VH-VL binders against Lysosomal thioesterase PPT2 (PPT2). Designs and how they scored, part 17

Target 1, 268 residues: Lysosomal thioesterase PPT2 (PPT2), of Homo sapiens (Human) (q9umr5)
Amino acid sequence: SYKPVIVVHGLFDSSYSFRHLLEYINETHPGTVVTVLDLFDGRESLRPLWEQVQGFREAVVPIMAKAPQGVHLICYSQGGLVCRALLSVMDDHNVDSFISLSSPQMGQYGDTDYLKWLFPTSMRSNLYRICYSPWGQEFSICNYWHDPHHDDLYLNASSFLALINGERDHPNATVWRKNFLRVGHLVLIGGPDDGVITPWQSSFFGFYDANETVLEMEEQLVYLRDSFGLKTLLARGAIVRCPMAGISHTAWHSNRTLYETCIEPWLS
Short names: E, the ipSAE of ESMFold2; O, the ipSAE of OpenDDE; V2, 0.75 times the mean of E and O plus 0.25 times the DockQ between their complexes.

## First folded at step 29 (VH-VL; framework fv_nofazinlimab)

Design b53 (from b50 with heavy chain S31T K65Q, light chain D60F; at its last look DockQ between E and O 0.74; V2 from the best seeds 0.00; counts 0 for: pae E 4.4 > 2)
Fold by OpenDDE, look of step 29:
Structure b53 (fold): chain C 268 residues (1-268), chain A 121 residues (1-121), chain B 112 residues (1-112)
Amino acid sequence: as target 1 above (268 residues)
Amino acid sequence: QVQLVQSGAEVKKPGSSVKVSCKASGGTFSTYAIHWVRQAPGQGLEYLGYIIPIFGEANYNEKFQGRVTITADKSTSTAYMELSSLRSEDTAVYYCARSPGYDSGWYFDYWGQGTMVTVSS
Amino acid sequence: DVVMTQSPLSLPVTLGQPASISCRSSQSLVYSDGKTYLYWFQQRPGQSPRRLIYKVSNRFSGVPDRFSGSGSGTDFTLKISRVEAEDVGVYYCMQGRHRPYTFGQGTKLEIK
């Protein structure tokens, strides 16, 4: 039998968005128990990510307990960060494949068409004024806002991304790293035509330097220091990078070709 | 010069709702937080909640148990505070205030003139 | 909720003399960035509150230098070196670290 699949949605999203993915899984892996977690939907997805992590944790614990052989996680967009945090705080998770589906794993810094209604183009450079504060960190978007021009503020004020990345020292860093390393495979999915994740390489732990030059995962301090286990995972062949062009952000979970190429191989 | 201009005084019956407006002029609106604070006659200041217009979402003091709704219209640079299920204890002057971003501090640099809301039978 | 406790609640002062107001928070107001989110406000009779001090010790533009703020962690003080007639009003401390944000009870400064 196939391992259960748990699906976590993204910002302003809901379980309904994954109807096609469910169909694909049912067709190719009949009998798979798929649970799309319908928590923090819509505007509730703006709640602090740690709050979301707690809520999702409560939901996945019973599922994992009933699946001693292990489970797979498919986590979309903002959900990918939630899932990474889940795997970091859970010392007893049994996740075989963690599929990060177009997630800003290394943060977000950009104004995109999809988010323009939230962030006017001229606001990208000024969002740090709001986000890197206690009150700003009450919003999920700010929890992974990563301004390359204000790295000091990010490192000191980010209450979520900087912590799960191990970029700021904290008492749980070693344990979280250990927990995260329990994952069988980390499947990173994204692409240049996403239009939302900025830079799109963030889905592969790439990100801007101070000059807004995109550096790859292996050039990041979090990798070099192995602060949360990326270097270790890569060394043991546990990281899978699956880039795909021609896919917009809202189509990652509904594209059949993407599913067959990047998702299905890891649902066994 | 930055100004916050609030709507006029209101007299309401218990159980009804009131909606106070706060129009900002002379500066940017979207990235400034708009706060709402009230003051009962002869009493201190009480915090209601705030909105960051660019996000379109507000945070509330849970003491009000969902009776407060804060909204913002970016096109008109106007914030709104609606209080439902009014009680006599809700009689107060309601203030809006603006706070700039992190680099300048989370302070109320500008205040509205206040809106008196009287709840009486 | 974080409780802000001011003392005294009533402060009669002779013109030209110094004044001091204490504010204590039930929790630390220090954030991970190392900043302390304590503010002071002044409310003159019949007026809206006015900002005086932000983050413990920083005066807003236009605030006379006779006003000063100090403190750390959970204990804070607002001082007026020489009280003037225009200083009559109620002074509030406020914490901006923890939601919901909370004010002290207020200290009413009056001229003797």
Scores: ipSAE 0.618, ipTM 0.845, lowest interface PAE 1.0, mean pLDDT 94
Fold by ESMFold2, look of step 29:
Structure b53 (fold): chain C 268 residues (1-268), chain A 121 residues (1-121), chain B 112 residues (1-112)
Amino acid sequence: as target 1 above (268 residues)
Amino acid sequence: QVQLVQSGAEVKKPGSSVKVSCKASGGTFSTYAIHWVRQAPGQGLEYLGYIIPIFGEANYNEKFQGRVTITADKSTSTAYMELSSLRSEDTAVYYCARSPGYDSGWYFDYWGQGTMVTVSS
Amino acid sequence: DVVMTQSPLSLPVTLGQPASISCRSSQSLVYSDGKTYLYWFQQRPGQSPRRLIYKVSNRFSGVPDRFSGSGSGTDFTLKISRVEAEDVGVYYCMQGRHRPYTFGQGTKLEIK
């Protein structure tokens, strides 16, 4: 039988957004137990990411305990960062496939249509002033804001992303890397027409250099130093990169072709 | 030059609610944190919480969780603090204060004049 | 909650003499950026609190040079080199590192 699937949503999201994904799973993998974690919905998704990690951890423990054969995670947008942190802090997780669905894994630096409700155009060059402060870090967007023009501020002020990426030394780095490496597969999904994740290659651990030129995953220091296990996972054949054009940020979980190509093969 | 002007004094009965306003002028509103602090008569300062108006959500001191609501209206450059289920112990002067961003590195660079809230039966 | 402990709570001083106020934190106030989020405020009688010192030792604009801050980690000091009549009031330290942000009890500075 199929392993249970746990779905973790993103910023300003709800269970209804995943109705088509749930339908696809039910049609292709009948009998699969799918749990959409309905925590930190709407504006609550702005709560500090460590607070969200703690809340989702409490929710996944009983699900994992009832499934000794393992579970799969499908984690969308901001939810992909929550899930990656979960895999680092849980020494007893049994996740086989971690499916990262258009998540800003190397951070966000964008004045985007999806963020225009929060930010007027031309805000990205100024957000470092708020985000790289203790009070700004109390909001989730700032926990993964990554200004390529203020990398020293990012590295020193980030309370979340710089830590889970192993970009700053900390006492738990070895344990977090060990825990993360327990995952069976890391499935990275995203594409150039997303419109929100900026650069869109952040979903594949790519990111801007100081000139806003995108460096791919294998050119990133976090990969080269294997700070949390990306190089080890790639060498094991455990990283799947599944880019797809033509999909906007809100449509990743409602595209049948995307599901069949990038998600279904990993829901064993 | 930056000014924070608060609403006037309130006299309230126990069990009711009070909503204090804090209007900012002479500066940017949406990207600065607005904090709320109170001071009971003859006592020290007590922190309630803050909002960064562009995010539209607040962080609260857990002591007041469920009784305090902090909001902001970017279009009027006004922050609000509402305290519900009032008790006589909530009698205090309520202040708003502004925090600048990283480039100045300060908390509470400008304070409102304070709003006296008296809770008596 | 981080406890901020001030000493003394009452400080009578002769005009023109120095004054020193201690503030101790129950936890380190150093953030990952290497900066220490400790602040000092002055509240004159009948007025709102006003800014004095940010991040341990930096004076806000308009604060006289006779005010200075020092310290590190958990132990901090506000000094007034020569007390003037306008310095009467209550002085608070505050930490901005850990939620909820907390104040010391206050030190009432009085002229003898």
Scores: ipSAE 0.289, ipTM 0.695, lowest interface PAE 4.4, mean pLDDT 89
ESMFold2 (binder alone), look of step 29: mean pLDDT 89; pTM 0.905

## First folded at step 30 (VH-VL; from b50 with heavy chain G105D; framework fv_nofazinlimab)

Design b54 (at its last look DockQ between E and O 0.85; V2 from the best seeds 0.00; counts 0 for: pae E 4.9 > 2)
Fold by OpenDDE, look of step 30:
Structure b54 (fold): chain C 268 residues (1-268), chain A 121 residues (1-121), chain B 112 residues (1-112)
Amino acid sequence: as target 1 above (268 residues)
Amino acid sequence: QVQLVQSGAEVKKPGSSVKVSCKASGGTFSSYAIHWVRQAPGQGLEYLGYIIPIFGEANYNEKFKGRVTITADKSTSTAYMELSSLRSEDTAVYYCARSPGYDSDWYFDYWGQGTMVTVSS
Amino acid sequence: DVVMTQSPLSLPVTLGQPASISCRSSQSLVYSDGKTYLYWFQQRPGQSPRRLIYKVSNRDSGVPDRFSGSGSGTDFTLKISRVEAEDVGVYYCMQGRHRPYTFGQGTKLEIK
């Protein structure tokens, strides 16, 4: 039998967004128990990510307990960060494949149409003023805002991303790394035509330097220092990178070709 | 000149709702957090919650969660605080206050003039 | 919630004499950025609160230098070197570090 699949949605999403994914899984892996977690939907997805992590943890623990052979996680957009944190705080998770589906794994610093909708009168360059404040960090978007021009503020004020990345010292860094390394495979999915994740390479742990030049995962300090286990995972062949062009952000979970190429192989 | 101008005094019956407005001027409304604080007669200050208008979402003091709704209209630079299921103990002056960006050190630097809400049978 | 405890709650002072108000928080008010989010407010009779001090020791513009704030971690003090008649009112400390933000009980400063 196929291992259960747990799906975690992104910002402003609901379980309905994954109806096509469910269809694909049922067709190609019949009998698979797929659970799209119906937590923090819609506006509730703006709640602090640590709160979301706790909520999702409570939901996945029973599922994992009933699946001693392991489970697969498909985590979309913001959900990918939630899942990474979840795997970091859980010392007993049994995740085989962690599929990060177009997630801003290295943060977000974009002024896309998607963000303009949220911030119609704000520019990318000024969002740090809000996001790195204590009151700003109460919102999920700010929890992974990564301003390359205000790295000091990011490192000191980010209450989520900087911590799960091990970029700021904290007492749980070693344990979180150990926990995260329990994952069988980390499947990173994203692409240049996403239009939301900025830069799109963030889905592959790439990100801007101070000059807004995109550096690859292997050039990132978190990799070089192996602060949360990326270097170790890569070394043991546990990281799969699956870039795909021609897919917009809202289509990653609804594209058959993407599913067959990047998701399906890891649902065994 | 930064100003927060609140709506006028309200007299309400128990069980009803009140909605107080706070119009901001002289700054960039979208970059603020608008906080709500109340003060019962002769008592101290009590925090209710805040909204970040650009997010269109609020955070509440759990003590009031379920009864307080904070909203904002970016087009008019106005924040609103609605309190439902009013009780006599909700009688208080309600204040709005602003917090601009992180690096400005302007937390709660400007306050509205206050709105007296009286709840009585 | 973080409890802010002020002392004293009533402060009668002779004009020209110094005044001191203590504020203690039940938790550290230091943020990850290393800054301490402690504020002092003055509320004169019939007026809205006015911020005097931000982040422990910084005076707002227009605040006389006779006002000073100090402290660290969980213990803070507001001092008035020479109390003037216009200083009559209630003073509140507030923490802006932990949600929900909380105020001290207030200290009522009166002239003897």
Scores: ipSAE 0.611, ipTM 0.848, lowest interface PAE 1.2, mean pLDDT 93
Fold by ESMFold2, look of step 30:
Structure b54 (fold): chain C 268 residues (1-268), chain A 121 residues (1-121), chain B 112 residues (1-112)
Amino acid sequence: as target 1 above (268 residues)
Amino acid sequence: QVQLVQSGAEVKKPGSSVKVSCKASGGTFSSYAIHWVRQAPGQGLEYLGYIIPIFGEANYNEKFKGRVTITADKSTSTAYMELSSLRSEDTAVYYCARSPGYDSDWYFDYWGQGTMVTVSS
Amino acid sequence: DVVMTQSPLSLPVTLGQPASISCRSSQSLVYSDGKTYLYWFQQRPGQSPRRLIYKVSNRDSGVPDRFSGSGSGTDFTLKISRVEAEDVGVYYCMQGRHRPYTFGQGTKLEIK
């Protein structure tokens, strides 16, 4: 039978958003146990990401224990960062496929139409003033805000992303890398028409340099230094890149073609 | 010039609730952290929590979790603190204060005038 | 919670004489950005608190030169070189590093 699937949602999201994804899995993999974690819904998704990681960790432990042959993770948007942190902090995880569904893996620097509803001023050039402070870091969007024009502030103030990327020294770096490398496959999904993840290549571990030129994963220092295992995973053939155009941020989990192309092959 | 103007004094019965307002003018309200602090008669300052209006969410001192609600209305540039299940020990002056960004030069740089809340039967 | 301990709690002083207030935190107030999140406030009778010193030693605009702050890590001091009549009030230290943010008990400065 098929390995259980655990689904982790994103910012301002809830378990209900995944009803179509559940339908697709049921049609192609009948009998698969799918759990959409019902934690940190809606505005609770603004809680610090380390609090979310702890809560999701507690929820996944019994699921993983009942599935000694492994589980799959499908993690959407902000949820992909929660899941990557889970893979690093859990020395006993048994994740085969980690499916990162349009997640800001190298951070976010977006003043997008979706975030403009949340931020009514042109905020991306100024959000560093809020985010790179102790009180700002108590909100999840600030945990992965990555202003390429204030990289020194990011590196010193980030309580989450700079740590899980190994961009700042910390005592857990070796253990987190070891744990992350136990994943079977890392499946990266995203696309140029997302409209929220900025740059959209963050879903593939790409990001801006200081001139807002996108450097791809293989050009990033965290890859070159193999700080948390990306270079090792790529050399092992364990990284799958599945870009798809024409999908807006809220439609990734409700597009059948995306599911069949990018998700279905990894749910064995 | 930043200014924080609070609502007027309140007298409340035990068991009821009070909602204190803090209207901000000058600067960009949605980018502030608005903090709430109280001071019982003859006592020191006690921190209640803060809201960042741009996120629409508050962080609370756990001591008050479940009794304090902090909200903001971006359209009127006004933050609110509501304290429920009032007791006589909640008699205090309630202050709002701001912190506008990462630059700690501006932490708690402006305070409201205070709102006296008296809880008596 | 980080405990902020002030001493003395009552500070009677003769006009023109120096005053010194100590503040100790139960944990380091240094954040990963290298900055120390300690603040001093003055509250005159019947008024809101007013910020005097930010980040240990930086005097706020309009605060007289007779006020100075110092310290590091967990131990901090506010000094008034020559106390004036207008300095009467309660002085608080505050930490902004650890949630929830906390104040010292206050030091009441009064003219003897």
Scores: ipSAE 0.208, ipTM 0.678, lowest interface PAE 4.9, mean pLDDT 88
ESMFold2 (binder alone), look of step 30: mean pLDDT 90; pTM 0.919

## First folded at step 31 (VH-VL; framework fv_nofazinlimab)

Design b55 (from b50 with heavy chain E57T, light chain R97T; at its last look DockQ between E and O 0.89; V2 from the best seeds 0.00; counts 0 for: pae E 2.8 > 2)
Fold by OpenDDE, look of step 31:
Structure b55 (fold): chain C 268 residues (1-268), chain A 121 residues (1-121), chain B 112 residues (1-112)
Amino acid sequence: as target 1 above (268 residues)
Amino acid sequence: QVQLVQSGAEVKKPGSSVKVSCKASGGTFSSYAIHWVRQAPGQGLEYLGYIIPIFGTANYNEKFKGRVTITADKSTSTAYMELSSLRSEDTAVYYCARSPGYDSGWYFDYWGQGTMVTVSS
Amino acid sequence: DVVMTQSPLSLPVTLGQPASISCRSSQSLVYSDGKTYLYWFQQRPGQSPRRLIYKVSNRDSGVPDRFSGSGSGTDFTLKISRVEAEDVGVYYCMQGTHRPYTFGQGTKLEIK
């Protein structure tokens, strides 16, 4: 039988968005038990990410316990960060494939049309004034806001991304790295036509430098220092990168070609 | 200059709801947070919650167990605080306060004039 | 919740003399960015609170230099070098490091 699949949604999202993905999985892997977690839906997805991590942890623990052979995680957009943190704090998870579906794994620094209703035009350069305050860090978007022009503020004020990345020293860094390395495969999915994740390379652990030049995963300090295990995972062949063009952000979970190419191979 | 102008005094019955407004001017509404604080007669200051208008959602002091709802209208630069299931203990002056960005100390640089809410049978 | 404890709660002062108010927090107010979000507010009779000091020791614009803030960790002090008649009112410390944000009980400054 197929391993159970757990799905975690993104910002302002719900389980309904994954109806097509469920159909694809049912067709190609009949009998698969798929659980789309309906937690922190809609506006509740703006709650602090650590709070979300705790909530999702409580939901996945029973599922993992009933699946001793392991489970697969499909985590979309903001959900990908939640899942990465989940795998970092859980010392007994049994995740075989962690599928990061268009997630801002190295953070977000953009004011795309998708977020325009949240951020006025030209707000990108000034959002640090909100996000790196204590009151700003109570919102999920700020938890992974990564301003390349204010690195000092990011490193010190980010209460989530900087910590799970091991960019700021903390007592749990070694243990979190050990836990995260329990994953069988890290499948990174994203693409240039996403339109939301900015830069889109963030889905592959790429990001801006101080001049807003995009650097690849292998050029990032978190990789070079192996702060949370990316270098180790790559070395043992556990990282899969699946870029795809022509897919908008809201279509990653509803594209058959993308499913067959980037997701299905890892649902064994 | 920055100003926060609140709505007028309210007299309410127990069990009813009150909604106080706070209109901001003289700055960029989307760059701030709006907090609500109340003060019972002759007492100290008590924190209720805050909203970041850009995000459109609020954080609350759990002490109020869902009786407080904070909203914001970006088009009018106005924040609102609604308190339901009113009781006599809710009689107080309610203040809105602005929290500025990074370069301005982060918290409560400007306050509204206050709105007196009286709950009596 | 973080408890803010002020002392004294009543402060009678002779005009021209100095005044000092203590504020203690139940836990450290140092945030992850290394900054301490401790604030002092003045509330004159019949008026809204007014921010005097932000982040322990920074005076707001228009605040006389006779006001000064100091402290670290869990112990903080507001000092007035020479009390004037306009200084009558209640003074509050506030922490903005931990949610929910909390105020001290207030210190009522009066002229003897």
Scores: ipSAE 0.825, ipTM 0.908, lowest interface PAE 0.7, mean pLDDT 95
Fold by ESMFold2, look of step 31:
Structure b55 (fold): chain C 268 residues (1-268), chain A 121 residues (1-121), chain B 112 residues (1-112)
Amino acid sequence: as target 1 above (268 residues)
Amino acid sequence: QVQLVQSGAEVKKPGSSVKVSCKASGGTFSSYAIHWVRQAPGQGLEYLGYIIPIFGTANYNEKFKGRVTITADKSTSTAYMELSSLRSEDTAVYYCARSPGYDSGWYFDYWGQGTMVTVSS
Amino acid sequence: DVVMTQSPLSLPVTLGQPASISCRSSQSLVYSDGKTYLYWFQQRPGQSPRRLIYKVSNRDSGVPDRFSGSGSGTDFTLKISRVEAEDVGVYYCMQGTHRPYTFGQGTKLEIK
């Protein structure tokens, strides 16, 4: 039989967005218990990410408890950051596959059409003035905003991303790394035609240097220092990279070919 | 020059609501936060909450959660504070204040003139 | 909530003499970025508050250099080296480190 699957949605999103993904799972893995968590919907997805992590933690605990052989996580967009934080803070998680579906894992530095209703297109160079304030960090977008031209401010002001990446020292770093490393597989999904995640390689732990040149995961300091376990996971063969072109940000969970290629093999 | 201009005084009955406006001029309205602070007659200052207009959502002092609503209209550079279920102890001058961006000290560099709200039977 | 305690609450001062106002917080005001978000505001009679000092010791533009701020952790001081007639009003400390942001009770400075 198949392990239960827990689905975590993204910014301005809800459980309904995953109806096609649910259909694909039911067809290919009949009998699988799939739970799409219905928390922090719509504008509530702007609440601080640590608040979201706490709420989702409370929801996943009973599901994991009744599935002692393990569960899978499918986590979309902002939801992939929530899930990575869950894996770090839960000393008793039993996640086998963590499937990160076009998530800004190394952060976001882009003002795209998807986000333009929130701020003007030209704001990316100035958004650090809002986001790296104490009052700006009370909003989820600012929790993973990563301005490559103000990296010192990011490292000092980030209340979320710099911590879960181990980019800033904190007393929980060793425990969080240990907890994250208990995952069976880390499945990274994304692609160049996403149109929202900027750079799109953030979904694969790539990100801009100070010149806005993308450095891939293996070139990142967090990988080289193995600050939260990426180098260890790669060495175990536990990281799966599944890039796919031609998929826009809102279509990742409703594309059958993407599901069959990148998701289905990991839903044991 | 940054200015915050608030709406005029209000007299309200207990149980009703009041909505105070705060129009900002000068600077870029979408690039800072607008806070609300009140001062009962002869008393000190009490914090209510804030909004970042570019995100269109607010954070509140938990003491007032469920009674206060803070909004912003970017097109008119105006923030609003609405307090419902008014009580006599809500009689106060209500101020808006700006929190500027990076390198400006982060909190309350400009204040509105205040709006007196009187709640009486 | 973080309690901010000012002393004295009433401060009559002779013109030209120094004045000192104490502010104590119920917990450390050092934020996760290592900075201390302690502020001083002046409210002249019939006026809105105005910021005097930001982040413990930094004077705002247009604030006379006779005003200075100091302190760390939980204990802070505003000093006026020589009080002038224009200094009458109420002085508030405020912390911006912990939600909700909180103010001291105020110190009313008056000329004797």
Scores: ipSAE 0.436, ipTM 0.741, lowest interface PAE 2.8, mean pLDDT 89
ESMFold2 (binder alone), look of step 31: mean pLDDT 90; pTM 0.915

